# VH-VL binders against q9vpl3, part 17

Target 1, 224 residues: q9vpl3
Amino acid sequence: RGKINIQRPKAPHYERARVVAVTQPKYPELPKAKSCFKTRAERTQQQQENPYNEIIAREVRNWLDHSRLVAFFHLSSITADDIFRVRVQLHKQNLHLKSYGSKIIEQAVKNTRYEAIVPLFHSNHCIVFSPDPEKTAALLRIVRRVPQMVLLGGIVEETMLSRNQLVAYAQMPGLHAVQAQLVQTLSQAPGHLIQQLQAHQNSFVQVLDVHAKNQMNEETPKST

## First folded at step 9 (VH-VL)

Design C39
Fold by ESMFold2, look of step 9:
Structure C39 (fold): chain C 224 residues (1-224), chain A 120 residues (1-120), chain B 112 residues (1-112)
Amino acid sequence: as target 1 above (224 residues)
Amino acid sequence: EVQLVQSGAEVKKPGESLKISCKGSGYSFTHYWIGWVRQMPGKGLEWMGIIYPSDSYTRYSPSFQGQVTISADKSITTAYLQWSSLKASDTAMYYCARLDYGDYFGFDYWGQGTLVTVSS
Amino acid sequence: DIVMTQTPLSSPVTLGQPASISCRSSQSLVHSYGNTYLSWLQQRPGQPPRLLIYKISNRFSGVPDRFSGSGAGTDFTLKISRVEAEDVGVYYCMQATQFPYTFGGGTKVEIK
């Protein structure tokens, strides 16, 4: 009984056909195949106009800029459940497992000292970021049980480390304390004593001497 | 755990301004994108845009560009969705959701939603 | 814009029986590096959406193993092997391969 008493003309097909025809032709379906030349041009323009890679590269830069520990891994075939469990274990240690495409990483590190990491992403990979370099030991302990993740190397305190160097770093308690002790010792050495080192080390000594003098100036309070 | 808590429901008249909020907690707010999604009454989901709170970089869906403003204040871990002049057609549920490109492609955590009602 | 088309629009299912939801994109969802960024969301009545499946077939945290995703290119499927009462709601596919991000129109799953 919910009917409305409205008489419609007997030509609804003509009215419907008019609306359908006008509506459908105004939005024609794109051809399934394009010419070879247009396909090549569209490929080139799509790659040139791919701001999506820059958006993702922005995220990569942010992780790199705020991570004192970055570890690179080759990733063999692994189930989603297993990699998720590893991610959860790492996250509990403030270790953040991420994967980005090689082109994205290349774009993110362009014109930086980290351009050298790009070849590490030739195959399946993942990266672990952390603000806490002391978590390197925890990282290696967790991934030791994950043979699908093969350590390639890393960055600690803005210094590139090989696999073996990163493993050695993880076994050293208080690397920051060792670095502080070395800086303190060099700050107490006279500048002329540094010049007594071998000639082939002169450039290194000069950089260290400048660093020691900068640290002494930084720590000297100014009075007015 | 990760939480996105949105501001409460709003009842407004056409022409009024409105700014709704989405506060993130339990994660590093500046490392993750925040997206806004509209759901009109009885309808599906529509992506409105995203923001990266670290530097406030934004990207809008073309259908929402110029219609709303997305912003963030990283000091209080909060993202915002803002209208300068509401229309009755803005009546909808609005969700914020978290996204990163390194783990999950898709929105992994969602706010509870903010119902915005615009009527004369 | 990539159009995401879901079928069916409504799926009444007997409790304990399987359900299958199809999602078709208007163009390939394969990203430059071979990944397909297709996800599935569940929206229970009165709740926000929640992530079920990402990258076609990976279950998100806390998602029961009765949910599975499959597909390639432009054709994708969400399956529920044994529908339970808690599975009632609307399911959406979503692509994150290019801007703007787009969702399917939704599929309502309900108990017969």
Scores: ipSAE 0.632, ipTM 0.828, lowest interface PAE 1.6, mean pLDDT 78
Fold by ESMFold2, fold request of step 14:
Structure C39 (fold): chain C 224 residues (1-224), chain A 120 residues (1-120), chain B 112 residues (1-112)
Amino acid sequence: as target 1 above (224 residues)
Amino acid sequence: EVQLVQSGAEVKKPGESLKISCKGSGYSFTHYWIGWVRQMPGKGLEWMGIIYPSDSYTRYSPSFQGQVTISADKSITTAYLQWSSLKASDTAMYYCARLDYGDYFGFDYWGQGTLVTVSS
Amino acid sequence: DIVMTQTPLSSPVTLGQPASISCRSSQSLVHSYGNTYLSWLQQRPGQPPRLLIYKISNRFSGVPDRFSGSGAGTDFTLKISRVEAEDVGVYYCMQATQFPYTFGGGTKVEIK
C-alpha cells in the first residue's frame, strides 16, 4: 500500500469537520442492549420477517410431507441458464430442484424429526424433492454431470441417509424392476414360456418375501 | 411445459356475481402458489392476493381484502377469483400467475388474462 | 407498503442502442442474509407479463443476454444492451420481500 491521503469532499464539509462536537467524540454512548447474537436492528427485522417466513414455510412442509426422496446438495457458482437446464432434466424424472433460506427451512422443520438438517442450509445449497424413491439412481446419474452440485446426503422413506448410504441405496433393485422382469418373461415364445415364468415367479416371490421380512422386525414365537 | 389457462372474457352488469378460473398444467399444481393480478385499462399491475392450493391458505392485498374471494380446487388443478357483487370499477384485465418461492421467488409463469367488463 | 418508483415513464430508443430503466423502492428490499427479491417483468403489447430477471440480476430461462439487472438495497436497474424490435413493451419491477407485493408503475420502451 502507498501513502494515505485525506480527500476533501467540499469546502463547507471540510470546514464543518473542524468544528468540535458538543459531545465526547472519543467515547460514543454505549448501547443499552446487551451484547448478543443479533443487534437491535437485526432482531426487529427478524421479528417482522418471522410471520412472512412462516407463510413460505408451508411450501417447504408440503414438499417434505409429499416426498419419499429428499436429497441435499451444496451448490457452487452456476449460471441461471445451467441451473434451469438441470431443473428441466430433473423434472422429467419427477425430481424437483428447490432452494430456500435457512430461516425458512428452520421454521418449516421446527418440532419435527428433521430439525437436524438445518445446518446444511447455512451455505449455498439446493434440495431435490421427489415422491418416487426409486428415482434416486436417476438423480445421481443426472447430477454426476453437474459438478456444481455436491451431494451431502438425503432422506429416503423418512430415514435420514448419509451421502454414502444414499449412493448405496440407489444401487438396490426396486420392486418395479422385479415386476418388469416378470412381464418381459411372459413375452417369450410359447414353447418355453411356462418354464421361464415358473422360475421368475419363484424369484419374484422370494424377493417379495425378503422385502416383507426386512420391513417386519417382529418375532412371533409359536407354542405347541 | 408449465401453462396457466384462464377462462374467457366476461361482460357483466353491476351487482352480478362472477367467478373466473385459472387452470394450471405441466407442473405439480399443489406445490406452487397462484397469485391474481389486476390491470385496469391503460394502467399498471396490482397484486390482489395469493393462494396455496395444497391447503387453501390465502393472503390478500389490503386493497382487495373483502372485495374478492380467491379459492382453488386442487382435484382439477384450478384456481378461482370471485366477486359476489361486481362494480363498474372492476372492469379490468385479470391475470393469474404462478409463484415459486423455492427458485425464483417471484411470478415465473403467467396466464393469458381474463378481460372483465362491467357496464350498465 | 413498499412503493416502487420507476423512471423513466417512457423510453423511446433508436434500434440497436441501449436502454436503461430505473426502479427505486421506498425501503430496503434486503431480506434476511442479504436476499433481495426484486424481479423485472416485460409486457409486450396485447400480451401478459413475462418474467425477465429474478433476484435482481438472474436472467430467467429463454431471456436474451442483452437483458441485465443490477442494483442493491433500494435502487435497481434493468438494462437492454442493444434494443431490438421485439423488446417494445412495458417493463415493470416487482418486489416480493414482504406483503403486499408491489409493482413499479411501468416503463414503456418503444422504437424511434
Scores: ipSAE 0.772, ipTM 0.897, lowest interface PAE 0.8, mean pLDDT 81
Fold by ESMFold2, fold request of step 14:
Structure C39 (fold): chain C 224 residues (1-224), chain A 120 residues (1-120), chain B 112 residues (1-112)
Amino acid sequence: as target 1 above (224 residues)
Amino acid sequence: EVQLVQSGAEVKKPGESLKISCKGSGYSFTHYWIGWVRQMPGKGLEWMGIIYPSDSYTRYSPSFQGQVTISADKSITTAYLQWSSLKASDTAMYYCARLDYGDYFGFDYWGQGTLVTVSS
Amino acid sequence: DIVMTQTPLSSPVTLGQPASISCRSSQSLVHSYGNTYLSWLQQRPGQPPRLLIYKISNRFSGVPDRFSGSGAGTDFTLKISRVEAEDVGVYYCMQATQFPYTFGGGTKVEIK
């Protein structure tokens, strides 16, 4: 009366993995004095990288200052040929695909209204800059066919937008209508968070009420 | 269509001043760095420095600091390399090249070169 | 300053045979978040340099797939799987991990 689930062993592909492992280059791994002492080279490189990062951050600030549209994406593994083809498609629409290290972006937005974007860049990413906010729809249409690029959010007309807000912005008809929709979108973002928190709080209260009633097993009339 | 077009060959005497140019076209000139690279006759490449045309921020190789001036005029999308007093040892081919930190992190497009000959 | 050393200085190669160019840096080219800004340039006779490979192993636009780059840390290699007549020229490695930017001394590839 019972059905038997028999697991079959899988044949290992060990020979292929073994050949690759034997042919892999051996890198010397020397211990590093990580906790107590840093090497002189490590200290020098850290010092040089900090001033060097600021030079690169100058480029990022220039793109931000001259871009009415900025879009942030998570970037999965992609070939150099594929990313180049995407870059060419975007460039034809005056959309400029770039990627910078997280510390570079942190330095670039330090002491600006955009400091909140830094956590978006702890994983592999790319950024699209454009002076033309009306190109948001074209951007999303091109990227929809590129599953390696996942939209995280953006900046339009110096205002930070979530992913959903940016998608909604892309569907707006005219300039004055776009400005009205942007204002409504900004006012809705805090409301969405409040509604989500209230729903979770209501569920939590209902669980507590059921727990309390089960422990008491009584009906007590209230005088109020 | 990114192009860097440099000024023509120059023949000069020691002590003379010289300013050579690099005109960029086909891209947003102020969003990309311009670097200068020297190639002495029969020798390899030497980085001289870079400039960011948006604000004229400039960095020089220590070997060339004080020897040349790198400048740019963004209104005509042109970068410059300038000597106040040429030496015979300045005889070389000089290249400008565009630098892109946001993608290639290197010199992606190069000018055709400007041959500078300094002789008595 | 980072010294870039290339070997060989000259690489005469039979047409269709592979070529391999080595570049060694005096210190690690790894940037603080793991990227290595090592590029390879090709300079054909009488021509300006052109970008072949960026960030160790990525081919620039229009570069044939017979060119490949590899390496890590201080040791880097450019390979041409089947040398063609148009590949004659001098090849340079370049680091952009820190100022001053420095080039290798060059490797001349020629058909023998």
Scores: ipSAE 0.772, ipTM 0.891, lowest interface PAE 0.9, mean pLDDT 80
Fold by OpenDDE, fold request of step 14:
Structure C39 (fold): chain C 224 residues (1-224), chain A 120 residues (1-120), chain B 112 residues (1-112)
Amino acid sequence: as target 1 above (224 residues)
Amino acid sequence: EVQLVQSGAEVKKPGESLKISCKGSGYSFTHYWIGWVRQMPGKGLEWMGIIYPSDSYTRYSPSFQGQVTISADKSITTAYLQWSSLKASDTAMYYCARLDYGDYFGFDYWGQGTLVTVSS
Amino acid sequence: DIVMTQTPLSSPVTLGQPASISCRSSQSLVHSYGNTYLSWLQQRPGQPPRLLIYKISNRFSGVPDRFSGSGAGTDFTLKISRVEAEDVGVYYCMQATQFPYTFGGGTKVEIK
């Protein structure tokens, strides 16, 4: 009785192979779980210029134009309650958290100086607006406690900043503080220069004095 | 605190003109929409239209298109609802409300209402 | 126009008992961006409307936890877990998915 090689089963007889091929249950291709995320293409097909989007886009544009601080965040899985809590905290600092559809944002910034931000809005996102760029540090402090909010970048004083640049900006002293420091540094610079210039001369004089004192001590005969 | 304060009750005759006001305070008036809602006596709420105070862009309900005029003066943070010629059927409570599309996508704050009575 | 139908018209409730209000839309309220802009408003006697729930299930600021919203597509529900005396009034659903914005006919919540 020939050892049935389980690793290399002999091909079934032609007739059996035909029956097996015909009787193979055609499992309906499980509808590919439509990823809850309608592909960009599926979202684009319903692009009927919805007058509704234009209206909302107007609001977005207005916020962008009147904000000196704009920060863009990706939202991961966050609850409505968490968003509300964050919103309240931000609001206390005159920071305004807004959420708009990506297409609305795209429409709002089309043919504007803000068009470069469009690639940031591929997923769930929110935007924080403020009229005060000095609130950047406060914003980052609040958001650090919310791991579901990921900073993508921002706009400060009409300048687009990367995530890292925005963080660096937040760590800088305020403009007035920087100015004060600058003035202080400049006021000290001449004194420091003078001191450095005189340092060599003073050192030389000291060395000479020491030498002179040593010579005087050697010349005093030990009166035995 | 966000507040919308509306003008006082009005008693008018048919054919008269009327302009009622809604003053916003406690927020950036130019960044939020103002909507007007009618409530006839003992009836439900009816959306009339909205205005964006920043540029005075206005959208009306088809039912109210041409019947009323919505306007705003951003300098005094005030929105207006106006009739050129009142009808008895205009007797109602009128509410202004703030609309935010970026947050609640609805009317989050409401005025106290203005009662308009049109009688012969 | 999207027609919003609320049921029941009147809901007499005993204090401490739950209440449920239904709102049906004639069309889907799902916006092209996937969001559903349904809100619930409370109007107490002699007062202006107040926002309770936005985007189907989110409680507005100052709204007690006893209020909850649910639903999808065309069917929406507002629930009050334990009705209090201050909850007496008319409740409205509102859709903001399509112009013109439309309200339900209202449901009057009363204490038995």
Scores: ipSAE 0.797, ipTM 0.903, lowest interface PAE 0.6, mean pLDDT 88

Design C39
Fold by OpenDDE, fold request of step 10:
Structure C39 (fold): chain C 224 residues (1-224), chain A 120 residues (1-120), chain B 112 residues (1-112)
Amino acid sequence: as target 1 above (224 residues)
Amino acid sequence: EVQLVQSGAEVKKPGESLKISCKGSGYSFTHYWIGWVRQMPGKGLEWMGIIYPSDSYTRYSPSFQGQVTISADKSITTAYLQWSSLKASDTAMYYCARLDYGDYFGFDYWGQGTLVTVSS
Amino acid sequence: DIVMTQTPLSSPVTLGQPASISCRSSQSLVHSYGNTYLSWLQQRPGQPPRLLIYKISNRFSGVPDRFSGSGAGTDFTLKISRVEAEDVGVYYCMQATQFPYTFGGGTKVEIK
């Protein structure tokens, strides 16, 4: 009786193979184990909006909505005492320094016009709020003395500004000064235009006069 | 200067209604939370609830939920604490305090307190 | 609710000597965002509470440097380096990490 080759069993007869293939229990594919890896999105969704965060987010929204100047800062190795000192200085200028968690800010600005600020808040940060956009220069003056506060950008009069734009804005003359200059320029424009128009006319007349004089000189017969 | 000024002491009987006030000044009233804290005679401090004056959003301690009503009138920068029916056990000092989540995350300024006495 | 336990209940102190107050929470006061919202309040006799320390160790405006706060997680300490007569009163710790906000039972600081 030939040694049953257990390593290469002879293929069963075709009919038996068919029966075995049909009778093999098709085990339902185990539902792909919902990978316990809740997608970051699912984890973030299951992060039950901590009712606490919603409450704080309300405050953030209120500050954003009622501020005409908002500046965003990165904080680099700043002490609590230093923050306090800066806060006091800012407060004297009606500038309000606030610090909120990044997730709170994200929640606060979600589906709002401020959503674009979210990428600015990946590290230690603070926000300065003011109802007065004219305080931008004062803000920058104060924070220049605080190397631990790095300006990231801001919002002025509902317009988002880059760091450089905010600096430029602070250097601009006040609205009234610009208006005064504009009025002055506009008032001078008609005078300048008239002067230019008259200058061209005068030049033209002079050229004609010279031409006329030359023609008269050519028509004077050389008295023999 | 930030100030919270509360209404004067109250003497009431059980079953009476009461509304006490807390007026804020020296800051933007709508941007800061107002909390109420109870202190029974000779006892510690108990948080009652908070209100955000901007939209009058309120949150209560479970112990005080349904027992009191916190409200605010932003037009006159005033917060209120009210009872529909006082009990003798409501006898206490009541403080209002300002809360800022962006700065100190605590009660940074306090009113002078309102003493409420409920006796038969 | 987070239970805040203060010790001692009473702290008689000699003028010029240091005082130490302990506050323990029933659970960690570390917020999901990494901050710990523990505050210390002072209540002088006949006066409203006053904020002394916020976020464990930060002195509030106008608070003398003799006051200091320390701690982490569930254990917190308020220290007065040199007790003065004006420091007499009841001190409270407060947690604002979660609702409801809760206070310690208070520690009475008295002069011997």
Scores: ipSAE 0.814, ipTM 0.909, lowest interface PAE 0.6, mean pLDDT 88
Fold by OpenDDE, look of step 9:
Structure C39 (fold): chain C 224 residues (1-224), chain A 120 residues (1-120), chain B 112 residues (1-112)
Amino acid sequence: as target 1 above (224 residues)
Amino acid sequence: EVQLVQSGAEVKKPGESLKISCKGSGYSFTHYWIGWVRQMPGKGLEWMGIIYPSDSYTRYSPSFQGQVTISADKSITTAYLQWSSLKASDTAMYYCARLDYGDYFGFDYWGQGTLVTVSS
Amino acid sequence: DIVMTQTPLSSPVTLGQPASISCRSSQSLVHSYGNTYLSWLQQRPGQPPRLLIYKISNRFSGVPDRFSGSGAGTDFTLKISRVEAEDVGVYYCMQATQFPYTFGGGTKVEIK
């Protein structure tokens, strides 16, 4: 009597297999519990215009419209305490650090001149607002001490600037200094022109004088 | 320093109108929301509504909608809460508070409160 | 409306001992953007409310380290590691995840 291998039961006879296959209760596929896990993407798409987001978007727009300096930062693994410290430092310089959801920002800037900033907000980010574009240097100085804040770009005087351009802007002399330099340059220009005009005239007169002297010397009869 | 200063205590009769004020200072008044919160005697806090002073956009709690009017004058950095006709049930402490969505997403600074007493 | 339920209603505490306050929301306070906008407020007797904690666990400016917030979803806790005399008052949780904003019923912290 062959040892019934309980570990590998012999395939049932063809007829038995057919009966078992037909008698297997077809459990109705449990309605795929629409896994409430709508992917973050699906939840984002069905996000009905949440009236709440519109309210926040209004605030974002207002900050953008009344700021002459706007800087966008990526945040990498920064703690709440670190953010708070930075915020305090920025606030002392009349720089306002804000953090909004990417979708809120998108909604806020949709169909506006700021729409181009949307690609900057794919990850954790913050925005620094200031009414004073001269604070750009101060902003950069403060942020340099915070490695978790990475400058992405900004808006200065309604102009979008890359990271590099913003850094360059911060290194520029203030408007008043530039204006002063311009005035100085303009004030020097007439003097130089007059000097150049006079130089030619003086040179011409000198040449004529030399010529006249030479003619007089030739007309003096060698008294023999 | 951020400060919200509210108007003084009010004693009124039922049926009278009232307008109380909240003046903000030490910050850009137009960039932050102002909310009003009611606290009845010996009770908890109740959110009434909010206003954005920049454009006077207002949202009310359903419980207070039509019962009060929230307004703001950005030129003098002042928010208002007003009743057209007071009821005895309006007796409460009223607080204004600054709301910041950019960081705290809550009321970060509060006024000292205005006590409103409505009695016959 | 989101209902905020605080427990206990009253918390008598001995000076120097810890206190714990619970706040439960009827719905998840997780906003669509992933943040949870739960705040804790302190109201001392005769004073206006003061912000203690924002976004579950962040201490507001000037708040002592003995205050801490924790929680997720619908369950939140405020802890005071060592209660001081100045901590006497009523504590409120507040949700700002959706309109209308709602407060808990408050928890009165008293010294035994």
Scores: ipSAE 0.643, ipTM 0.829, lowest interface PAE 0.9, mean pLDDT 87
Fold by OpenDDE, fold request of step 14:
Structure C39 (fold): chain C 224 residues (1-224), chain A 120 residues (1-120), chain B 112 residues (1-112)
Amino acid sequence: as target 1 above (224 residues)
Amino acid sequence: EVQLVQSGAEVKKPGESLKISCKGSGYSFTHYWIGWVRQMPGKGLEWMGIIYPSDSYTRYSPSFQGQVTISADKSITTAYLQWSSLKASDTAMYYCARLDYGDYFGFDYWGQGTLVTVSS
Amino acid sequence: DIVMTQTPLSSPVTLGQPASISCRSSQSLVHSYGNTYLSWLQQRPGQPPRLLIYKISNRFSGVPDRFSGSGAGTDFTLKISRVEAEDVGVYYCMQATQFPYTFGGGTKVEIK
């Protein structure tokens, strides 16, 4: 019995093929998800500066200007319910999840120090704002449970950070802890220096002692 | 918890001035818009205008432009609706509501309302 | 101005039965950015309005799952799968796509 090639099944007899073709459930073509990708050409239609965009842009600017932590996320097939759940969790930590149109963001950041963030907003996105940069770790903890939220980067203390840099920042000890460590290190520095200086002196003394002992041994006449 | 607390009911005569207040609490007052909505007795809701407390940017409905003044004092997290000269037709319930364009794009929290009665 | 038309004006409903409210806009509520800023508000007797649904179909915090919103473009529907006594009140649709923001005329939901 010839090995049934499961990867390339022999074409069924014409009659069977006809029946299969007719009985194949015509799944209604999923409404061609109008590719959310409006062609670049449709995007370039000079969206008449809708006064509405200016108003919303004001809000965006205000959030950017008053936030010490800003994180940018790509949203991948997330449901409204999931977004809501995440929003609630973030809100409990004084993290504010916002979503704005790309054009609104562009308008908001135009001719500002934030203009560099515009390329991050070509797809479905959300922004998390916080007045407290120490909440970065909390933010990352929350979003780790949400695979649909992909961290793109952020702004911490007016500094733009990559995804990796933001993760690294979240792992750093708090400012006070770092300060404490610094003070501790500085307080130990003189002691270490003294120890190092004494080590050289001690080594020198040891060498001298060895030399002195050797000289004494050479001066002991072999009493023949 | 987000709360908007409005000033108490007002009874005024035509021609009098009035300023009612809406105090926000439980959130960053400067980051959210405050809108005013009128509801005449037994009627529906009418949008009057909005204010952004951060910079006091204001936009009015054409129907209310020049008829009222919306203002805010961010230091005490309070928004205001003011009439220079009341009319009998101003008799209504007035609601303040919070608006967030980044989340719900609507009025998510509402004050309890201020009843304004203008009668001779 | 965008005119919002709600139907019916009054909806007497038996407890436990479904209710449906329609809202039509005179213009498309689709914003240039693709979002539709239609919301549904509930106003119980003697109370301020409360947000129920935002952006057509999203339930606001604390809103029971018996409430659902649907629609697109100019036609929108609020559905209550099983009306409860606490659902008595006036329901409003609101558009925030264009200034001035406008409300529907309201639909009064009453128990039979």
Scores: ipSAE 0.808, ipTM 0.907, lowest interface PAE 0.6, mean pLDDT 88
Fold by ESMFold2, fold request of step 10:
Structure C39 (fold): chain C 224 residues (1-224), chain A 120 residues (1-120), chain B 112 residues (1-112)
Amino acid sequence: as target 1 above (224 residues)
Amino acid sequence: EVQLVQSGAEVKKPGESLKISCKGSGYSFTHYWIGWVRQMPGKGLEWMGIIYPSDSYTRYSPSFQGQVTISADKSITTAYLQWSSLKASDTAMYYCARLDYGDYFGFDYWGQGTLVTVSS
Amino acid sequence: DIVMTQTPLSSPVTLGQPASISCRSSQSLVHSYGNTYLSWLQQRPGQPPRLLIYKISNRFSGVPDRFSGSGAGTDFTLKISRVEAEDVGVYYCMQATQFPYTFGGGTKVEIK
């Protein structure tokens, strides 16, 4: 029983490549020259994700709106047990450890002065929220023992602070000490009192304003 | 200690209204979502919808839109699931669960369940 | 809606032996950030569900290390390396990548 088909010449190189290609799984090919355009799959996914991301952004805005302290960290590889222990320690101080995707944070802070924080979230990260800005020192003490969490900066009383500014803020006297200093100032002569109050107010506002400008310039590239 | 405590079992007739509750404690109630999940007898889990108690924003599964009302009273840290007119097919176990987008991105704590029986 | 298909429906297992549960989604669960919001839940007899695994492979607090999750795209697996008597129950996968949130049909783990 001889096989005449065995003597059939082999297909040309390009036809042999065609046969191999037909046996591959059929996956859609991405567009070759569309640097300014999204693929069909990307466009469809974007349309579905935008309204969903807004729901998650609602949670982020709620944390931002009710947190007088927000701290941003880079998060290195950490075990689930270690991060759980840190979360428990922070929770005892009314400090809430969270993480959100960068596009969700971008959507949450769009058209606000906080847009500058978005680049901080291109890598593995976490955020700590708290209604209690006086807990900044406690936060820094807790994370000092956690080398996997690297402080990047924060927001205190709606003012963006760099890492160094946030550390400096944590060392400031407590509210009671500031109130006691204010009472002492009010006890002085009327003219001297006015000068001291205005000087303290201007100095404090000026320091925070300089820090806000420095933080804003540090966080974003210059735009047009 | 995060807890979700649901109201007790209910036995109802078709056409009656019902409102069951889910009380959250041990966490910041207004910063977390509450979802409702149905489990029909001998069957799996079905997501019904979620609510954000801070502003009462709600989203429903299309299968349950118009069938139930999800609400919350943040002053007493309680979420609700309500029917205006029960059907025999509403006989099921109903769970509330807390949703955390900022860490687990899923239902991390669950209530004990409320058995609803609707029978003529 | 994303359909979540679990296999097997029932998994009778000898005590101390491994169990493996499969979950397949009707479309990719990868979000635009590369995260996949796939969870595994355990429901012991007469109890509410509880979270075991979040984001494919992360064990929730208090979950024994004999539980592990893996997978990508549309195919996901929950493994129990050594089944104990307390592991009897129904296991569900759940996706939270898009609305509506959907669950798998469940897999009953039993001791044979």
Scores: ipSAE 0.761, ipTM 0.888, lowest interface PAE 0.9, mean pLDDT 80

